# Designs tried in a protein design chat: VHH binders against a8x493r558to705. Part 5

Target 1, 148 residues: a8x493r558to705
Amino acid sequence: QWLENALDMTNCRLLRVAGESKKNFVNDSPFLLINEASVYMLARHIDMDVQDILTRFRSNIVVRGLPPFIEDTAKRLSIENLEFEVVDKCTRCEMICVDPMTGEKDPSLLLALRDYRNKQKMTFGIYIRQSNFEPGQFVEAGSAVRFF

## First folded at step 26 (VHH)

Design rh3
Fold by OpenDDE, fold request of step 27:
Structure rh3 (fold): chain B 148 residues (1-148), chain A 119 residues (1-119)
Amino acid sequence: as target 1 above (148 residues)
Amino acid sequence: EVQLVESGGGLVQPGGSLRLSCAASGFYFDRNAMAWYRQAPGKGRELVAGIRSKGSTYYADSVKGRFTISRDNAKNTLYLQMNSLRPEDTAVYYCARWYYDSSPKFDYWGQGTLVTVSS
């Protein structure tokens, strides 16, 4: 029934799954989902690549083609035939200031997030959990994503 | 829809020059790292050059001093200036969005443009 309330976004796709090209989530939970558009909204204010920000946010799943920060109000989503529930928002801390390769600290990303959230709770990304458990189902880059 | 369209390839003599272009659309080009990689017949992919959104560049040892990667964010275009071309530079050159996940990777790339260096 909730599928009828899905946002009609033709270009919403799975961009990346961390560590694997094809994956299911049957035995794992929760996963951190990041919206590329949201990342860009931060990236445009700081001198940092979207990809670097994605790395710093340590996402498990990255989606593209969505409006920025749509995930802030999402309750459910589907990736192909896999269905997920949003369980929480990811609170960010000083960890995102650390370059994962060099260990160098740069507060620019955290400050940008702080400003964007108007000095409220600094969340970015959502934790999701698979709600349907069908064996043999996999998602990969290019999989259709729908938010509810 | 993400699109990358390479152009500028062709036949050139050793020592010659060629400039490749890549028209990008469908993603946030101005905040993404881009790269050129090439693939010669019977060989694997080789990262040729990369450029971050902030302008820092990377070059393979084989092309250092000869190739220059650049970008025009206003035009959503990536360039590869190739000078002092050698026969071993013969390959299909691809424009790609570049990212790092334990290793350099690409998630989008074009159909490529053929560069042939021959006397």
Scores: ipSAE 0.756, ipTM 0.880, lowest interface PAE 0.5, mean pLDDT 90
Fold by OpenDDE, fold request of step 27:
Structure rh3 (fold): chain B 148 residues (1-148), chain A 119 residues (1-119)
Amino acid sequence: as target 1 above (148 residues)
Amino acid sequence: EVQLVESGGGLVQPGGSLRLSCAASGFYFDRNAMAWYRQAPGKGRELVAGIRSKGSTYYADSVKGRFTISRDNAKNTLYLQMNSLRPEDTAVYYCARWYYDSSPKFDYWGQGTLVTVSS
């Protein structure tokens, strides 16, 4: 029912879903959505791999094809026929400083996030909750994503 | 659309050299770790070499000192210089986007390029 109000974006897609290849999110706790474009902005600044940042952020859903940080003002989104409400922003802590490959601690990502947020609340990613019920509907990598 | 296209494979004699290339598109190549893995007939996938965005590299013990992985971000291209090739290096070589989440993983790879080392 939100399709007519979607942002004019053509190639916004689901990059990956944590866990199962095909999944719905009915009756589950809020899930963490990360925008790959936003990650890339940080990655370029601190010379870190996008995949490392994604792993550090422990994302459940990663989307691509969106403008960077558009999720910061998003209220709703759809993935295929599944509709989601934005519940909150994800506050980040020192846990994101751990390199997933080596286990070493590096504060560069946290400091970059601090600077980007101008010493305000260090958030990255948004918590989303499925707001509709569509039996038999699932999403997977490549699913179309729309923000509202 | 993510695309990885390998090239440079072929037939070479033992002790010979080959240079593989991988043309990448559809993702942020310059900020992604990349790898070469190979698969010989009847065998499983083997990580051959990996390179992170920071430039750090990984090599399988079987290829250390003989193979060199490198990248050109301006060309969105990954390379594998293979020297002192051995018959046991015979395999299809794949270019892959590489990451670590509890274990080494690949989420995208190409069609591969065949390397045959034989006298």
Scores: ipSAE 0.788, ipTM 0.904, lowest interface PAE 0.5, mean pLDDT 90
Fold by ESMFold2, fold request of step 27:
Structure rh3 (fold): chain B 148 residues (1-148), chain A 119 residues (1-119)
Amino acid sequence: as target 1 above (148 residues)
Amino acid sequence: EVQLVESGGGLVQPGGSLRLSCAASGFYFDRNAMAWYRQAPGKGRELVAGIRSKGSTYYADSVKGRFTISRDNAKNTLYLQMNSLRPEDTAVYYCARWYYDSSPKFDYWGQGTLVTVSS
């Protein structure tokens, strides 16, 4: 008797969208979504602030208020009344060892992800694409997010 | 639920001092870089000072030598000691997690605390 809303966590909120005060998602390009709780799970073993980890993952969208790694099972999500489909998981490689601002290398993030995945595919974050055409619709920090 | 509560603002004469506080909850404070931003009337929000979880700091040129950012990770509290205040420091001051953007456009913002420097 499970419904599509089984992943709907009532306290999930949009934490940030890179470089914008409000976001219009009308273009068709996929966005990279990261779950903050998943970042904290990796951060236990890394000498980096969450912000350093997020810059290495090159996140577009960050959400909070979900259990860690629940995004791995998501098929669809909504941000307010905007609907998105999950189009793929983001596979990570040695590029996340490089600080994009300084060029310095530190493999600790990649190694923490490898250890968490334990011989499984090295994914972190999900690519999403807006599935409804609602021009002029915007979201902001604190917008409600629901996973399906 | 992320919550940032700024306090300590007020009216002060030029040359005076204030200490701002920010009580943080709803995230692991000791794993996050933090910053103070300010917004003067009719202007955009600007970075004032930032501090990483382990204590390294950044200051905007306009406040360097006069302001000191600090944090107490045990109390989940961020501070800004503001000395030698000038009328140009008049603004609403906001506490936020610091994603290293000097002028962030999309982030969570609390109510802020008003600092007025006037004679």
Scores: ipSAE 0.427, ipTM 0.757, lowest interface PAE 1.5, mean pLDDT 81
Fold by ESMFold2, last read:
Structure rh3 (fold): chain B 148 residues (1-148), chain A 119 residues (1-119)
Amino acid sequence: as target 1 above (148 residues)
Amino acid sequence: EVQLVESGGGLVQPGGSLRLSCAASGFYFDRNAMAWYRQAPGKGRELVAGIRSKGSTYYADSVKGRFTISRDNAKNTLYLQMNSLRPEDTAVYYCARWYYDSSPKFDYWGQGTLVTVSS
């Protein structure tokens, strides 16, 4: 039964990576990963395009095909043969209220996150660090992602 | 499941017009910025025009003043009106969600619609 539930998460795919496309992620600093389903959950009640929300969160890596907020429980993940460990959750502040294209302030995203978190820490997204150091490995949009 | 179905392409002479349509389903169309991309033979895909759900638009310099992007959120449909067509507009045209990248990869490419501008 539990294997069937784990297999349902095999639809997770890499949506985008900021910077060098298909680059291996061997850095000293962690990357910020965001789940698109979590973006849709916040966006249900605000008047913003998904793409604007993703820009405000300043994501490095975006994945799709997972239940919303399942990334909050993850300890490890893989993108193809690259393995990652979760370092921490990303705490959000009032900078996500600013449209990076226009400079206009709109607090609706921060308020939606506050309402979802209901007095818990205002986290959205997770920091990840590659753990297996395979520098010749590359990924692309659509690469398979698995959470553990 | 996401589906994008492009239509309206064809053979036209230089100076002619075409209107492309994109029927979208499987996502909240009215929550997404949308764009048209094109891929000419031997070249990568390039951004042609984009439109946010609020209606603000972007055009590549090569098509500005000749092409008009529009959307009908009630019908989940994206449009591209192409006027004053030139041979260099010959390409397969694709619609997609617009993440503001000029040469992105998307998981949800349709088959596209071929536009050929030739005499």
Scores: ipSAE 0.450, ipTM 0.764, lowest interface PAE 1.4, mean pLDDT 80
Fold by ESMFold2, fold request of step 27:
Structure rh3 (fold): chain B 148 residues (1-148), chain A 119 residues (1-119)
Amino acid sequence: as target 1 above (148 residues)
Amino acid sequence: EVQLVESGGGLVQPGGSLRLSCAASGFYFDRNAMAWYRQAPGKGRELVAGIRSKGSTYYADSVKGRFTISRDNAKNTLYLQMNSLRPEDTAVYYCARWYYDSSPKFDYWGQGTLVTVSS
């Protein structure tokens, strides 16, 4: 598994960044990253589109090309030449039961996450913060990602 | 590898009809909301219609009542029935996964299919 190594993950890429296709990280606050494979693992067990799950988790950054839940052990990552540290895991609560677009309540996502975590802390996704800044640098969809 | 292949475009008279198809592969089609977008020459892509995997739909005001989006999850295929076509509908039409925004942030795109509505 990919849990503890600093080796490159072949084809790990940004899928989305919030609000635009390109983002400069000049940052006071952490950004929320989630792994698309982890979303699909939950989606297998509930009748909900990936897009609905992503909306409920309120992700800023989505990555693809990683094994599911490998982000649970991540300490650091790079996106192209930008370096980030993992500062916390994102604890999920009853708010993910509410579709933020419609207000409709459906607890299935929270229940699927609870079942996956099996009485452990209800986390999904990780908060990251840039550990270095280089002027003129940015992240965009398609950027290469490495976990360490 | 994600692939989206649009087809069914062509030249049609105002008031005519066309049916577009989109063959999808490389992802779980039955776990993804899907949409049609269009791009007229010199303009950005705009959302035309969207459909969730369970069938609930959205239509842009400009096409509501004239266009019908549908999907066949067993065939991994998305459709757009376009009736009462107008010259303003002339565009390249693309299918994509629908993240519920009018301007997609990033996803995979096919070549699209050209629809020309002209007398």
Scores: ipSAE 0.392, ipTM 0.760, lowest interface PAE 1.9, mean pLDDT 80

